# VH-VL binders against Rho guanine nucleotide exchange factor 33 (ARHGEF33), part 2

Target 1, 176 residues: Rho guanine nucleotide exchange factor 33 (ARHGEF33), of Homo sapiens (Human) (a8mvx0r265to440)
Amino acid sequence: KRQTVALELLESERKYVINISLILKIKATFQGSDGKRNSKERSLFPGSLRYLVQQHLDLLHALQERVLKWPRQGVLGDLFLKLTNDENNFLDYYVAYLRDLPECISLVHVVVLKEGDEEIKSDIYTLFFHIVQRIPEYLIHLQNVLKFTEQEHPDYYLLLVCVQRLRVFISHYTLL

## First folded at step 4 (VH-VL)

Design p18 (from r7 with light chain A50Y; framework fv_roledumab)
Fold by ESMFold2-Fast, scan of step 4:
Structure p18 (fold): chain C 176 residues (1-176), chain A 122 residues (1-122), chain B 107 residues (1-107)
Amino acid sequence: as target 1 above (176 residues)
Amino acid sequence: QVQLVESGGGVVQPGRSLRLSCTASGFTFSSYAMHWVRQAPAKGLEWVATISYDGSNKQYADSVKGRFTFSRDNSQDTLYLQLNSLRPEDTAVYYCARDSLEYWGGDAFDIWGQGTMVTVSS
Amino acid sequence: AIRMTQSPSSFSASTGDRVTITCRASQDISNYVAWYQQKSGKAPKFLIYYASTLQSGVPSRFSGSGSGTDFTLTINSLQSEDFATYYCQQYYSYPYTFGQGTRVEIT
């Protein structure tokens, strides 16, 4: 059922946002008691993270409103069209994240390992990986919703466009 | 609606103390770092202090360090700024402001209160 | 501390004008700049963060640009409600610092 796959997408977004909230707590820990260490802390996390986290929090809120009060002709495609719209810069910041990630991984390895906090290092790497996987996961969820959407449904062509946009993005940037 | 309301300002003599409060509503207060920013009459904005979401980390401007104390009560959704050893130079409107994203403690200020006036005069 | 210098200090403009305000940091702060609007007697309002990202609900006539040390706020087609003082702020490192402000006045 279409409602079932929409609920699966919502649950997936809830779990993702919880994981991203954890990276914010870790980042806050590295803000330290002294401003002199701030520049090194900034370089440990891609600059695009703040924007990406905000976009995912906004999406989660919108999905909760839409899916939990699901009407007979429920629509999701508009939310993802807005997210992937040129005006939002979401995909551009995602590209920036992927570009900056290798250096951030290297810095985390040196800085966190030197401090002797291997648990934090592991958590940071896991969170970095979750962010890398999220766009492919959106594609899978939206394809599932599209499979249960009739061609005449108001959401059909919105979802089709979203799926096409994400496929193009992934094919271009998966081969980093 | 998300709101921040400051109180506790007033007129005091140099060397005296004041306690400012900021009451939050419409959001999960315990998840956000909070800031105090002041503005002297006809002057620009000056950052005063930052407190982390759980109160464990505090940062102060050099001009107030050792004189001002920042604290929060997450059970009452209230922020406090204790102003000690006040100087004429501390005369300003004091704003409380919310960090723009949960748990960051180091981002821009997205929600501001209306401010409370502190006047230090001899 | 990182010094933030705005120019000009004040600007006379008319409705429909394109206004550009500049902000210069004394050292590299990457993209960690926010812009605020403050109307007389009111609290500041959040406009832009991460140098160029527009806050939700802020009109598209506002835009930010720059990285490193040089940043600009642009208002295309100035409206009557845009006459205000504008501040840049760095949040790269403590202590956080603001520019001195740029006052946009009606001609």
Scores: ipSAE 0.005, ipTM 0.509, lowest interface PAE 11.7, mean pLDDT 82

Design p19 (from r7 with heavy chain S100Y; framework fv_roledumab)
Fold by ESMFold2-Fast, scan of step 4:
Structure p19 (fold): chain C 176 residues (1-176), chain A 122 residues (1-122), chain B 107 residues (1-107)
Amino acid sequence: as target 1 above (176 residues)
Amino acid sequence: QVQLVESGGGVVQPGRSLRLSCTASGFTFSSYAMHWVRQAPAKGLEWVATISYDGSNKQYADSVKGRFTFSRDNSQDTLYLQLNSLRPEDTAVYYCARDYLEYWGGDAFDIWGQGTMVTVSS
Amino acid sequence: AIRMTQSPSSFSASTGDRVTITCRASQDISNYVAWYQQKSGKAPKFLIYAASTLQSGVPSRFSGSGSGTDFTLTINSLQSEDFATYYCQQYYSYPYTFGQGTRVEIT
């Protein structure tokens, strides 16, 4: 049912945020006790990453409020429509992230090799690619919500536009 | 509505103490690093202190180190700044402010309180 | 500590003018610059972060540019509500530092 697939989207976002929160813990380990920004932090992470993490956190909070208080005609498309419009920098941050990622991957390989493997660093490579994979995952979740949304529902058109925006983005910026 | 409300300011003699509070509402307080910024009469802005979202990391301006103590109570959505050994040059409006990025800390200040005035005079 | 130097310290401009405020850092701070607007007797208002990214709700006539050591805040077509003091701030490293401020007086 529609509420069930909305809850699946919310649970997916919770798991995703937990996974990328490891990036924030890794960032903390590169901060000096003097309060100076560590040069490794700036070299290791794409500059767009901080803002992408914040956008996903904002989305999680909006989804939690919307889905947990789900009314008869619950609407999700407006959240994703706002997120993906051209006045919001979300998709632009993803483009910047994808552009910068290869350099960061090469630096991560060197840093991890030299400094040894800490438990919190054991999956840095995988953490970077969780972010890359998230846009395709949004498409799948929104298609599932759309599948169980009637054409007369106030969310139908909003979801349809979001699905189309994500398909266009994925076709241009990923090899899918 | 996202709000920060400061309180605890007043007029004190040099060497005395004050405790400032900042109450947050309308957002998940426990997820944000928080800051104190002060402004002396007819002067510019001066950063005073930063506290991480969980209170485990604190940074202070050199002018206040050893005299001011920053703390937070995430269960009450409240910040505290303990001002000890106050000097005339500490006279300023004290603002609390929220870090722009949740959990990241160390970014710009997107939400500011209205400020509370601290006057240190004999 | 990183010193932030703003220029000019004050100036008068007419409604409709293009206004430019400059901020110079004593060392490379990448793009870790924010801009704030402060009206008399009020708390500062957040305008721009990461040198050039506008906060939601800030009019498009405001723009920021620069990287490294030289940064600029531009108001493309000055309005009467833009009378204020503007501050740049670096958040590259502690201690965080602000510029001295630029007062904009509408002629």
Scores: ipSAE 0.000, ipTM 0.502, lowest interface PAE 11.7, mean pLDDT 81

Design p2 (from r7 with heavy chain T50E; framework fv_roledumab)
Fold by ESMFold2-Fast, scan of step 4:
Structure p2 (fold): chain C 176 residues (1-176), chain A 122 residues (1-122), chain B 107 residues (1-107)
Amino acid sequence: as target 1 above (176 residues)
Amino acid sequence: QVQLVESGGGVVQPGRSLRLSCTASGFTFSSYAMHWVRQAPAKGLEWVAEISYDGSNKQYADSVKGRFTFSRDNSQDTLYLQLNSLRPEDTAVYYCARDSLEYWGGDAFDIWGQGTMVTVSS
Amino acid sequence: AIRMTQSPSSFSASTGDRVTITCRASQDISNYVAWYQQKSGKAPKFLIYAASTLQSGVPSRFSGSGSGTDFTLTINSLQSEDFATYYCQQYYSYPYTFGQGTRVEIT
């Protein structure tokens, strides 16, 4: 059953990355025309988004390698320890994202409403919301993996540390 | 083994056309925005064009706009740059390059081909 | 278009030297700067992005710094394979632009 919850985590990450990729098409469209060359000066998206996208893509690739070729002693905690390590800037970029988000929401309202494209506005808000919820979702997935991991398993302690790190982070910086 | 290989360069007279190709291998080509960058003999680098991962969005430097056309065939892992109305100042080594982040576009260039030489002279 | 100006255009250095190359943007580009190394007859090699983040596999003797309009590339303890031309590039807005290049030559 442990493999089942690991596959659920992988599928969740795939869906998340697909959603980000689709919405990045919208970002590219706003930046792509001659009249939008300076769109980064009045960015609809937090500056941390580029780094968060890279971190999630790297995590997805690592999860696919690990879970699809699931070894007899499958371990996931090391991937999330690396992601949440103090030397990796992932959580700092997430904090920067949350800090910058209110201004970006205001800009989306002004810029997109002016152009009258309500569908684009909805898609951008959906992206903002998915990113806000992703760290809490990691916590839930890792708790599910931990629930089906025996104390003697090599992943048990790694998952405990990950869960504790994410709980502390969320308690400090939850937007909602 | 991640590689980009350019071809199609040559010597042409002003006003003529050339078609450059770039073949990708060792990565998921359809997931990356791609670029063309050129370098004139003994000069620096000049960005020429960008194409999004699905080919729906294209950007060109002002010096080539209206003369050059960028396209891609994701089924063949190949890029094409059609060079029309060539001028002596278009003489350069043309590199294809990969955008550094999947699906992103508009970023730095992490993988470069070896380049193909285009010489425009009479 | 955003103009990128490098200094110096060239200089001589010896193995073991600390080398600094500067790059100035004509307007605020935040940290959207990449650095490349190009050896004679070869394609450019990606070194740094976001002004200060080292690309995977690039030796730690390379470092970048700066924000806004002024950026630097530093090579701490120059090695024989580091003699090359270095380019900065902005990717803040279209069209992307490169500095004119700085050639690091052996003394």
Scores: ipSAE 0.012, ipTM 0.579, lowest interface PAE 8.5, mean pLDDT 83

Design p20 (from r7 with heavy chain G105A; framework fv_roledumab)
Fold by ESMFold2-Fast, scan of step 4:
Structure p20 (fold): chain C 176 residues (1-176), chain A 122 residues (1-122), chain B 107 residues (1-107)
Amino acid sequence: as target 1 above (176 residues)
Amino acid sequence: QVQLVESGGGVVQPGRSLRLSCTASGFTFSSYAMHWVRQAPAKGLEWVATISYDGSNKQYADSVKGRFTFSRDNSQDTLYLQLNSLRPEDTAVYYCARDSLEYWAGDAFDIWGQGTMVTVSS
Amino acid sequence: AIRMTQSPSSFSASTGDRVTITCRASQDISNYVAWYQQKSGKAPKFLIYAASTLQSGVPSRFSGSGSGTDFTLTINSLQSEDFATYYCQQYYSYPYTFGQGTRVEIT
């Protein structure tokens, strides 16, 4: 069903947001309480990172409302049209992230997180690459939703445009 | 090394059933949507069914709806097409094919198996 | 369902010829067209997707063009291994549909 594919997209976004939120937790640990400029730490994390995390969190909230209240003709394409619109700058921040990533990787260390009796081992490189892969994953999810959307459905054209925009982006920018 | 191999075809009488299998190797099977396409003797290609990468979503051609069931086992890298209530017009070579859902190639069928022949006759 | 109509259904050609096959959709399908080559007794081989993007490993003499409803596959200089049946396919929406095929035969 179309609702099933929409739920898969929602669950995927929820898991993704949980994973990338760990990056911000690690960043906070590195920065500590001292906000003073550190010449050694000049490019530790991509400047676009916090904006990207917030955009994904906003998308998750919007998807959750939309999918959990799924009407007879549920629509998702408008959310991704807004996200991928040039006026939003979202994709431009992804380009900035990719450009900054190599230098940041060279400065970042693996962090072991402990919470009570539990120890969480994190690989910062793995977390960073979750972000790199997310736009390709959106394409896959949206193509699946489109495949189960009839041509007369109010979401059909919206999804089609989104898929086209993401394909263009991936070919030109994500592989930098 | 990237390969799809079909099996399970044969000769059956009208009204009978067959189960086709397609074994994938050389790629991450669970990342791809998959298709079945058939071709009647001396005729063109006809799309039969599509299954999503996780098996939760399926689409069928109108001519086979209610008779054919598409499924997949990602742990075994295998596709199954259950053919029920077969009719003479179902006689065809059945191909499994991989959908190019990775990145931006689109829904083109980029890898094809060699096909398995299903003949429905009295 | 979207009908895909190919023309011609068959034609004769010689090595070195420039061959053009046309495919027409019954409605606007943007650029969601793929082309396949099928030789007798073999599975189809993927040639082109998104109307004009050549699959890796496909010789540069093959090219595709078009958008909307009218699409063409061109073989710039026909080689002996190019004698085959060619199919267009729309993947704009379900059900996916193929053209009836164009057979390219030796003159």
Scores: ipSAE 0.000, ipTM 0.459, lowest interface PAE 18.4, mean pLDDT 79

Design p21 (from r7 with heavy chain Y53W; framework fv_roledumab)
Fold by ESMFold2-Fast, scan of step 4:
Structure p21 (fold): chain C 176 residues (1-176), chain A 122 residues (1-122), chain B 107 residues (1-107)
Amino acid sequence: as target 1 above (176 residues)
Amino acid sequence: QVQLVESGGGVVQPGRSLRLSCTASGFTFSSYAMHWVRQAPAKGLEWVATISWDGSNKQYADSVKGRFTFSRDNSQDTLYLQLNSLRPEDTAVYYCARDSLEYWGGDAFDIWGQGTMVTVSS
Amino acid sequence: AIRMTQSPSSFSASTGDRVTITCRASQDISNYVAWYQQKSGKAPKFLIYAASTLQSGVPSRFSGSGSGTDFTLTINSLQSEDFATYYCQQYYSYPYTFGQGTRVEIT
């Protein structure tokens, strides 16, 4: 059953990356025809988002390698320890993105959605909201993996530390 | 292995044309914005052009605007740079390069080809 | 266009040295700076983006810093494979521009 919850985590990351890809395709439409700076594009798609996208793509690739070739004692905690450690800026960039998000949401109304197309507007907001919800979703998935991990397993304490780090992060930073 | 291979360079007279190609392998070519960067002999790097992942947006350096045309064929994993009205000052090694993040466009260049030499000589 | 100016243009160094290369933008470009290493006869190699973020696989002796207009590439303990020309690049706005390059030569 442990393999089942690991596969669920992998599938959720695949879906998340598809959503990020759609957001980035929207970004491509903001390029100016003469190449002059686009301040609205930079505000809507800040450097914090660029860093987060790279980290999630790297995580997806690592999860695919690990989970699809699952050994008897498969380990996932090391991937998330690396992602959440103090030397990696992932959580810091996540905080930066959350602080930038109100301006991003405001700009969606002005730049992307000129006419009263409420259905498309809802879809765009939903895509940005997926980013906001991703850390809480990681916590849920890692708790599920931990639940089916024996105390003697090499992954047990790695997962325990990851879960604790994510709980602390979420408790200090309120999401939408 | 992720790889970009340029071809089509050569020696031409001023006013002539060349078409450069860049063949991609080892990654999903259709997901990346692509770039051309050139380097004249014993000189530094000069950005030439950028094309978005779907080819819908193109940017050119002022020095080549109106003379060079960038295109891509996602079904063949190939980039093309059409060089028209070549001048001696266009003499350089031409590199194709991949944008560092899928779909992002307008970022750093993480994978580079080995380059192809264009010499414009009378 | 945004002008990127590197200093010095070249210098000699020995293995084990800490070397610092500076890059100055003609206007505020936030942190939209990349650094590249180019060895003689080879294509450039990507080192750093967003002024300070190391590309995967780049040795930890390389580091970048700066924001706004002033940027620095540091090699903490120069190795024999580090003798090369280094370029900064801004990707804040088109046209993308590179510094003129800094050649690090062996003593």
Scores: ipSAE 0.013, ipTM 0.607, lowest interface PAE 8.0, mean pLDDT 83

Design p22 (from r7 with heavy chain L101F; framework fv_roledumab)
Fold by ESMFold2-Fast, scan of step 4:
Structure p22 (fold): chain C 176 residues (1-176), chain A 122 residues (1-122), chain B 107 residues (1-107)
Amino acid sequence: as target 1 above (176 residues)
Amino acid sequence: QVQLVESGGGVVQPGRSLRLSCTASGFTFSSYAMHWVRQAPAKGLEWVATISYDGSNKQYADSVKGRFTFSRDNSQDTLYLQLNSLRPEDTAVYYCARDSFEYWGGDAFDIWGQGTMVTVSS
Amino acid sequence: AIRMTQSPSSFSASTGDRVTITCRASQDISNYVAWYQQKSGKAPKFLIYAASTLQSGVPSRFSGSGSGTDFTLTINSLQSEDFATYYCQQYYSYPYTFGQGTRVEIT
């Protein structure tokens, strides 16, 4: 059912937001433990990360309202068209994130080398990877919604454009 | 055990100010949107304000907009409601409540504090 | 603002009775209705959300129904601990609004 795959997308976004919010808590933990060196710690995390977290929180809010109040002809494509529009900075921040990520990984490796810090380092790497995977995951979810959307549905061509846009993005900016 | 405890209520004259606090325990406070709801003596419930998990998004009832300020300190697991330019019709028990939906909220109120009484009289 | 109107304002009942409380929204709010129970001198307790979904730990004698503009809360086989005031609430849009309350009193 179309409503079922829309709900799966929503639940996926909820879980993703919880996971990426952990980055802010980890970042705060590092900054709180070292009063004089906090400004240097900011360089360990890509500068684009704050904006990406905000964009995903905004998307989650909009998606919750749309999917939980699902009418007979529920529409999702407009949310993702807005998010991925050339006028929006979202994809630009993903490009910036991908370009900054290798150096941030190297810095995390060097800075987080204390005995017992391997668990924290592993958690940070896992979170970095979740962000890298999110655009491909959106593609999969939107394709599933499209699969159960009839050609005559008002969402059909909106979803089709979204899917095409994400495919183009992934083909040009794949880091892994 | 999930718990919310309000404090800061009292008796005050019209035009004065009060600051209410709500301390949370037993859950990850920083992950939840929070609300203030009030109830005048022998009256029903009235929603006052909502604040998102990080304090960046706030909503207010029209009756309090411009007079009340909602804020939070996630490091102390505490909510604050600053009541300015108080009027007799602001007399009520003020409850803090947790949104059942994480982060931005937008759902029902699943956990409530016991309330704190604000009396505005001349 | 969306107006929520409850009926009746007061209901006299005995233990074992079936009690039905109605809540009407001034516009279509789909199923975005919650129900709360409030006992004298106490904070409200969360009972139901999404019009018909029972909150974990709430007795099965409570049930909710409705969609659009008309909603009901039903208590089958009223117990002594159920004498309280009940409120409906819409969370469809800000500002959030509550019904005026229905007081369930002992006969």
Scores: ipSAE 0.000, ipTM 0.474, lowest interface PAE 15.0, mean pLDDT 81

Design p23 (from r7 with heavy chain L101I; framework fv_roledumab)
Fold by ESMFold2-Fast, scan of step 4:
Structure p23 (fold): chain C 176 residues (1-176), chain A 122 residues (1-122), chain B 107 residues (1-107)
Amino acid sequence: as target 1 above (176 residues)
Amino acid sequence: QVQLVESGGGVVQPGRSLRLSCTASGFTFSSYAMHWVRQAPAKGLEWVATISYDGSNKQYADSVKGRFTFSRDNSQDTLYLQLNSLRPEDTAVYYCARDSIEYWGGDAFDIWGQGTMVTVSS
Amino acid sequence: AIRMTQSPSSFSASTGDRVTITCRASQDISNYVAWYQQKSGKAPKFLIYAASTLQSGVPSRFSGSGSGTDFTLTINSLQSEDFATYYCQQYYSYPYTFGQGTRVEIT
């Protein structure tokens, strides 16, 4: 049912945010006591990542409030309309991240971590690709919610617009 | 050593205001969401508010919405809780606590301060 | 708001006893439950998260179990330092809520 697929979306966002938080924890190991960054840290952890993390945290908190207090005609499409709106630049920062990703990938094997943390290189690579795949995953989750939303529901057209925006984005900016 | 130290508690009359502070040390404060939890005398724990790692997202318990304001200064590793329009029911020890997962915001609380007592009475 | 109900409210126990505390959520919260220990006059101490995962440094005599609506904290072979009040907490949704607490007192 509709509430079930909405809860699946929420759980997916929680797991994603935990995963992206891990990459930021790893990033922190490159900062000295002075807070200065080296060039490899800046290349591996671009400024667009900070903005994306903030937007996903905001979305998670909004989804938690909306889905867990789900009324008879629960709505969540407005949250994704806001996220994908031209005004908030989320998709533009996502494009910036995608364009930087090939260099980030090439640097994974040269990243030096403290002894005992070398096996985390695989986690960094996996987390980078989780970020890349998140927009396609949103599309799948929103299509599932839309599938169980009747045409007269207040969320129907909000979800439809979101799905269309994400399809257009994916058609133009996916890695092959 | 990771620690949180609360201050600013005291005795105030109903309707007045108080500002609580929490100073963090021993960890990258700017990487963690932070929480306030209170405990009335001889009662259980009650969650009060949550603030994201950069202060852009805040959540409040319904009992304090519109009266309490949560803020943080990452440059000083300090949290602030502004208590306005205080009621006798707000009498409690106020704890600040750190979210257990960096950057996530909204998980369990792994590090707690010692607490600061707020008493609202005539 | 999600209500968290603990049982019992209090009980007396002796060192070496096996202690079980139950926590029930008013709705399905998956495994988003944490447990805390609080000694008189002190701040709470983090014990368990995700219903069953022990925080590093917490003795192995502590264990948690459960999912959905029913959760249990078990202390196998109670030690003198374990006499305290224990709280469960859900972090599934805002507002976050705690159980009323279970006080474990020495006999």
Scores: ipSAE 0.006, ipTM 0.479, lowest interface PAE 10.8, mean pLDDT 81

Design p24 (from r7 with light chain N31Y; framework fv_roledumab)
Fold by ESMFold2-Fast, scan of step 4:
Structure p24 (fold): chain C 176 residues (1-176), chain A 122 residues (1-122), chain B 107 residues (1-107)
Amino acid sequence: as target 1 above (176 residues)
Amino acid sequence: QVQLVESGGGVVQPGRSLRLSCTASGFTFSSYAMHWVRQAPAKGLEWVATISYDGSNKQYADSVKGRFTFSRDNSQDTLYLQLNSLRPEDTAVYYCARDSLEYWGGDAFDIWGQGTMVTVSS
Amino acid sequence: AIRMTQSPSSFSASTGDRVTITCRASQDISYYVAWYQQKSGKAPKFLIYAASTLQSGVPSRFSGSGSGTDFTLTINSLQSEDFATYYCQQYYSYPYTFGQGTRVEIT
């Protein structure tokens, strides 16, 4: 059913926002330390992360309002159309995140290795990969919603455009 | 050198099983979605199955769903395709292929193996 | 499932000819089309993705175009090594589907 797959998308976004919020808490712990500053003023986490978290929080709040009060012809493609349009920097923040990620992974390896805390290192890597995974996961969820959306539905074309935009973006992951 | 090498093909009777393997080398296997594609003698290409980088997402062609099982062992850089309840119409060269997009895939197939022949006959 | 139909199914052409192979999808697939070249007894070779983007190392005489439902592969000046069967493939949605192939004989 269409409502069921919309609820699955909402639950997925809720879990994702919880996970990405944890990475910000971890970031604050390292940056708030009275210890030594990172050499060459380099961040342990990609600079785009703050902006990505805000965009996902905004999306979660919009999805909650839309899906929890789901009308007969519920629409959600417009939310993703807005998120992925050229005037919003959301996808550009993801490009910046992916570009910066390798150096951040190396820095985490060095910083955490000194303290011998393999458990914390593993948690940080898992959170980094949750972010890498999110755009492909949106594609899967939106394709599922589209599958249960009839051509005459007001959401059909909006979802189709969103799916196309995300496939374009994803096809360039290895080009960064 | 990036390469994929299939093995495990052979001649079997209808209703029997085979396990195909595909060994990867020259790239970080655990970072890529992988595919199986088959080609019956003198026929065109037919997509069989897809597996994500970690094995958590799998897709199958309707013709093989319930009979074929796709799996991977990232520690051995190896893919497996378990072929159960084989039918004469499953006779084909089976290719493993790498998705050009990392992790979940969803793009074209940029690296192909040489293929392994599966013949199902009485 | 999305059906991919190629035309023609086969033809003969001379070296130096400009040849065009067409591929039609049964529904709008935007530009999620790849093209492959397969020589007898060999695995397919990746040529083009995203309808028009050439894979690194593919000769510039190959080009792709199209969007929506109609796509074309063009070889500007056919060479003897271009003797092969060509396949289009959609990767817009599962199940992935290929065209039936177009065999090009060079004389």
Scores: ipSAE 0.000, ipTM 0.461, lowest interface PAE 17.6, mean pLDDT 81

